# VH-VL binders against o04291r164to392, part 6

Target 1, 229 residues: o04291r164to392
Amino acid sequence: DANNPAGLLSIAEEALAEFLSKATGTAVDWVQMIGMKPGPDSIGIVAISRNCSGIAARACGLVSLEPMKVAEILKDRPSWLRDCRSVDTLSVIPAGNGGTIELIYTQMYAPTTLAAARDFWTLRYSTCLEDGSYVVCERSLTSATGGPTGPPSSNFVRAEMKPSGFLIRPCDGGGSILHIVDHVDLDAWSVPEVMRPLYESSKILAQKMTVAALRHVRQIAQETSGEVQ

## First folded at step 9 (VH-VL)

Design f1
Fold by ESMFold2, look of step 11:
Structure f1 (fold): chain C 229 residues (1-229), chain A 120 residues (1-120), chain B 113 residues (1-113)
Amino acid sequence: as target 1 above (229 residues)
Amino acid sequence: QVQLVQSGAEVKKPGASVKVSCKGSGYTFTSYYMYWVRQAPGQGLEWIGYINPNSGGTTYNQKFKDRATMTVDKSISTAYMELSRLRSDDTAVYYCARSGSQKPHYMDVWGQGTLVTVSS
Amino acid sequence: DIVMTQSPDSLAVSLGERATINCKSSQSVLYSSNNKNYLTWYQQKPGQPPKLLIYWASTRESGVPDRFSGSGSGTDFTLTISSLQAEDVAVYHCQQYYNLPLTFGQGTKLEIK
């Protein structure tokens, strides 16, 4: 049954597989953002989606922090995502393989007063891969996926998160390679026509979420490395 | 004042069904989870399930999944729980309760309870 | 399933004295990522429904007198009534909401000596 621990793990493993195919493969038709890497101070490589369901962005960059610390920072979405109003973990399920499944309710601020703010009901799965990489992936729970019923969305439009997350690979000399994928459907057709570009733009998604996450973790790494040992 | 008012006591024979109602007032009915919990005489509390009254989506305790049915009528702010194939150990007070404002799975307002007695 | 065990099953305390009720979970209900204990206390007077007292192990619900306090973390939790009043005679239940199914302790009956 999809509502018990074994069923939730099945959803989590499928989300992980889909996320990885986006992060390191071609499951999304990625277009690299030209001009996003000016000069040697580039934060990393950023790509956005073309002709996919919803909107998507990914980024890849180096961070001078170990994988678990990166994951800890990025799981605390309100601390770095300006539009994130709240994140509430309603249930915590051990995955049986050392991983953890969370059922999460997230509320976002709206970018304008002309449209309702979005919220999300998601499963977030954190685990270590066989190659030593750490992964945090997330996807919406819907009637199609199964799983426990999420909270009512009062004054919010329930948006969909497609398999998204963070793949964090340790480097031999220290630090990590961070891959980020954000893939969402913000229900753009529920807003006035003049506002739809804010909800349909993969570039805006990249700037507000994907790049923001990478910049935040790199900023913390700089603050930490300022002390000598 | 937030209030949950339940239907009156029921006496049933084994094998019958019972449907308990719970009317919410003083709040936006569709904005909070609704839970069903029972308490047999002299016993502890037992969770039956919860429903999202906005979508109608349900989640059941596996013990009750094949006998319990939770529904809502949003137009009258009323939740229902139906328990089928009753047996004597289903004799209990049945409560409805709503979620707290943060939406975690604790219950901040409870109905007065509905005694269901199953006797041969 | 997370089993919740309360102790004692019943307790008699003199008016004005401190009452202490314990609740133990079969596994931790503390989530390290948010540092929250998924534990709630309810009060149930005879013939009445349960009433929410404390959530997140130590946060009092609005309107609950400050003589009620919750403490503990992980698997071990305590409800304390600092100065018992006659109106506090009830059965007290703990409940975890760390995961499903939601489960309650068996209850602790509190009486006046």
Scores: ipSAE 0.772, ipTM 0.898, lowest interface PAE 1.2, mean pLDDT 90
Fold by ESMFold2, look of step 9:
Structure f1 (fold): chain C 229 residues (1-229), chain A 120 residues (1-120), chain B 113 residues (1-113)
Amino acid sequence: as target 1 above (229 residues)
Amino acid sequence: QVQLVQSGAEVKKPGASVKVSCKGSGYTFTSYYMYWVRQAPGQGLEWIGYINPNSGGTTYNQKFKDRATMTVDKSISTAYMELSRLRSDDTAVYYCARSGSQKPHYMDVWGQGTLVTVSS
Amino acid sequence: DIVMTQSPDSLAVSLGERATINCKSSQSVLYSSNNKNYLTWYQQKPGQPPKLLIYWASTRESGVPDRFSGSGSGTDFTLTISSLQAEDVAVYHCQQYYNLPLTFGQGTKLEIK
């Protein structure tokens, strides 16, 4: 049954598989963003979706922090995501493999007063892979997935997070390779036509969320290196 | 004043069903989880399940999943819990309770309770 | 399921004295990522429904007198009534909301000595 620990783990493992196929594969038709160059001072490689359900963005970059520290920083979504109003963990389930499942309610600010703000009810799965990589992946819980029903919301539109998250691989000699995928459906057809581009743009998603996360951890890494000097 | 008012006591025979109602007032009914909890005589509290009154979505304690049914009627701010195939050990006071916020699973307002007695 | 065990089952305390009620969970209900203990205390007077006293282990609900305090972390929690009054005669329940199913302690009956 999907409302018990075994059922929740099944949802989590499926989300992990889908997330990984997006982060390191071609499950989404990715288009690399213009103006990005490989090099020592590059933020990383950023791509946006074409012809997928919802909107998606991914990024890959180097961060001079260990995987667990990167995960800790990025799990605190309000600290780096400007539009994130709140994150509340309603339930915590040990996964039995050393990993953790969280059931999370997230509220966002709206980019305009013409449309209701979005909220999310999600399962977030954190685990360590065999190769020493750390993963934090997340997806919405709905009647279709099963799992506990989420809280009622006042003045919010329940949006969908498709399998998304962070894959954090340790580097030889220290630091990490960070892969980020954000994939959401913000219910663009529920807003006035003039505002729909804000809710359907993979580029805006990349700028506001995916790139913001990568910039944030890189900034902290620089401050930590300077502090240790 | 936030208040939950439940239906009156019921006496049932084994094998029957009972449907307890819980009317909320003094708050926005659809903005808070509604919980059902029971207390058998001389026993502790036992969680049955909860419902999101806005969506109608439910989550049950596995112990009750095949016998309990929770519903709402938003137009009259009323929640219902039906327990079927009653047994003598279902004799208890049944409470509805509201979440303290939209997020955590603790209960800040409770109904007065409905005694359900199951006897042959 | 997380089992909540209270001690003692019953307790008699003189008016004006301190009462201490313990609650132990079979698993930690502290989530280190948010540093919160998912534990609540309720007061239940005879013939009445439970009433919320304390949530997040130590936060008093509005209107609850200062003589009630909650403490502890992880698996061990304490409800303390610093100066017992006559109206405090009740059964006290702890409840975890760390995960589902939601579970309660068996209750501790507090009486005036």
Scores: ipSAE 0.777, ipTM 0.900, lowest interface PAE 1.1, mean pLDDT 90
Fold by ESMFold2 at other seeds, fold request of step 10:
Structure f1 (fold): chain C 229 residues (1-229), chain A 120 residues (1-120), chain B 113 residues (1-113)
Amino acid sequence: as target 1 above (229 residues)
Amino acid sequence: QVQLVQSGAEVKKPGASVKVSCKGSGYTFTSYYMYWVRQAPGQGLEWIGYINPNSGGTTYNQKFKDRATMTVDKSISTAYMELSRLRSDDTAVYYCARSGSQKPHYMDVWGQGTLVTVSS
Amino acid sequence: DIVMTQSPDSLAVSLGERATINCKSSQSVLYSSNNKNYLTWYQQKPGQPPKLLIYWASTRESGVPDRFSGSGSGTDFTLTISSLQAEDVAVYHCQQYYNLPLTFGQGTKLEIK
């Protein structure tokens, strides 16, 4: 049953497999964003989706922090995602293989008074792979996926997160290679027509979420080494 | 004043079903989880499940999954819990309870309870 | 399932004296990532439903007198009433909400000696 630990692990492992196929494979038709520069220095490679369900963005870059520290920083979404109002972990389930499953409620600020703020009800799975990589992947729980029902929202539009997350590979000599995938459906048809392109743009998703995460971790890594941005 | 008012006591035979109602007032009914919890005479509390009153989505304690059905009627701010194939050890006070706004799974307001007695 | 065990099953304490109720979980309910203990205490007076007293192990609900305090971490938790009042006669329940199913301790009956 999907509402018990074995069922939740099945959902988590499926999300992990889908996330990995997006992060390091061609499961999404990725188009590189050459014209976009995160900050004064190039921090990595950024791509956006073409012809997929919802909108998606991917980034890959080097970070001079060990994988567990990177994961710790990025799991604290309010610290780096400007539009994130709150993250509440409602349940914690040990995965039985040393991993951890969280059931998470996230609220976002509304970008304008013309559209309702989005919220998310997600399963987040954190685990260490055999090669020493650390993975944090996340996906929405819905009636279609199964799992415990999420909290009600009267002032929010429940958005969908498709398998997304962070793959953090250790480097010889220290540091990590960070792969980020964000894949969401923001329910663009629930906003006024004039605003709809903002909710359907993979480029805006990349700017506001994917690049922001990579920039944030790299800035912390630089500050930890004593360098000033 | 936030209040949960439940239906009156019930007496049932083994094998029957019972449906307990819980009417919320003084708050936005669809904005909070609704929980069902029971307490056998002289015993502790046992969680049955919870429902999202906005979506109708439910989550059950596996012990009750095959016998309990939780529903809501949003138009009258009322939640229901039906327990089928009753047996003597289902005799208990059945409570509804509400979550706090955006709070984890603990209950800040409880109904007065509904005694269900199952006897042959 | 996380089993919650309370001790004692009952106790009698003189008015104005300190009452201590313990709750032990079969596994840790502390989540290291957010450093929160997923534990709640309820008060259930005779003939009444439970009432929320303390959540996150040590945070008092609004309107709860400061003589009630919660402490502990991981698997071992304590509810303390620093100066017992007559209206504190009740059964006290702990509950974990770390994972599903939600589970309660068996209850501790507190009486006036």
Scores: ipSAE 0.730, ipTM 0.885, lowest interface PAE 1.5, mean pLDDT 90
Fold by ESMFold2 at other seeds, look of step 11:
Structure f1 (fold): chain C 229 residues (1-229), chain A 120 residues (1-120), chain B 113 residues (1-113)
Amino acid sequence: as target 1 above (229 residues)
Amino acid sequence: QVQLVQSGAEVKKPGASVKVSCKGSGYTFTSYYMYWVRQAPGQGLEWIGYINPNSGGTTYNQKFKDRATMTVDKSISTAYMELSRLRSDDTAVYYCARSGSQKPHYMDVWGQGTLVTVSS
Amino acid sequence: DIVMTQSPDSLAVSLGERATINCKSSQSVLYSSNNKNYLTWYQQKPGQPPKLLIYWASTRESGVPDRFSGSGSGTDFTLTISSLQAEDVAVYHCQQYYNLPLTFGQGTKLEIK
């Protein structure tokens, strides 16, 4: 069942399929974010959700790093996500095809003392696709999905991560095309009205998380290439 | 001081059920996983399952899934484990234990144990 | 399931001498992404519950004397007591928490020679 490796792999594969349909398709009604256009000086293409459950953001950009290095950097969430307080991997399940399933507990800082910080209990699935792309996708585990129960937390509101992650496609000349999807439900109705935009705005999600990830990886790529200034 | 105090020894016949209690004190009961582990006489330790005392969510070792039931009563900081359809090879000391402060699956505080004897 | 195997099953060591207990897992319990070994050691004295000694393979729990140390990585782990004292007579258990089900070694009984 869902508490064993075969059941967890089923959850992971469903999350992967849903993530890919968001990253490269129209599973979410995407609206391009103003001021984030493709071009020589831009970091890439950024879009936000319209009329979906929760809030979502998507970004796509070029990175001068090979796919595995990009994945390594982005899996270390505290290194680039300012509001990430901690990430703990509680269980590791090999997927049998060279992929890996992690069960992860994540705590976030609250932007204000007026509302409780959010935490997440998630399954993260990392695997290589047949076309050489590398994927890291993630989704919450709940009683509805099955899987092991997550840790207790009396000072956090348990948020939901809907299938989200990174699709990292190799380029012929080196480097990668990075696709990012963040899709969450932060339980905005549990906070005072003045704070709700921080928890229900796809634009804020894009700025704080999706664009931050792409910007971080691109900055490391520039520093690795030996640019002096 | 963090302490887990379990209910007293039980003697049961095959086919019966037993319910062991575990009362936590000296810490925030709902902030730590609670584990159940047993030890047959002269044998090693065997994990039964764990419960999130805040949500009531459970995770069982598949060996026990059909016979074990873990619950909590948050108002009295007490966890319970019930084992049904007892057999003679269920004779063991049953321990409750809580997770360490980092919320991993190792156990930093253990109850004193409850001997359950199943004999005909 | 990850099988944990301890050796020896029993040993006797003179007071003040080094005791060494081994634990092997059927699969690696090292996760390279975080560089952590998901391995714990417990001490269990006669008639008592287990007591946590070491977690993450080598980190001593608060209040555990420095003579206890854990080492090893991947599949092979060692608990060392550098200078055996009378209070150290116990059964020692290793446990993995890399994945579920949680599993323990069969235990190693340590006695004074």
Scores: ipSAE 0.747, ipTM 0.890, lowest interface PAE 1.4, mean pLDDT 90

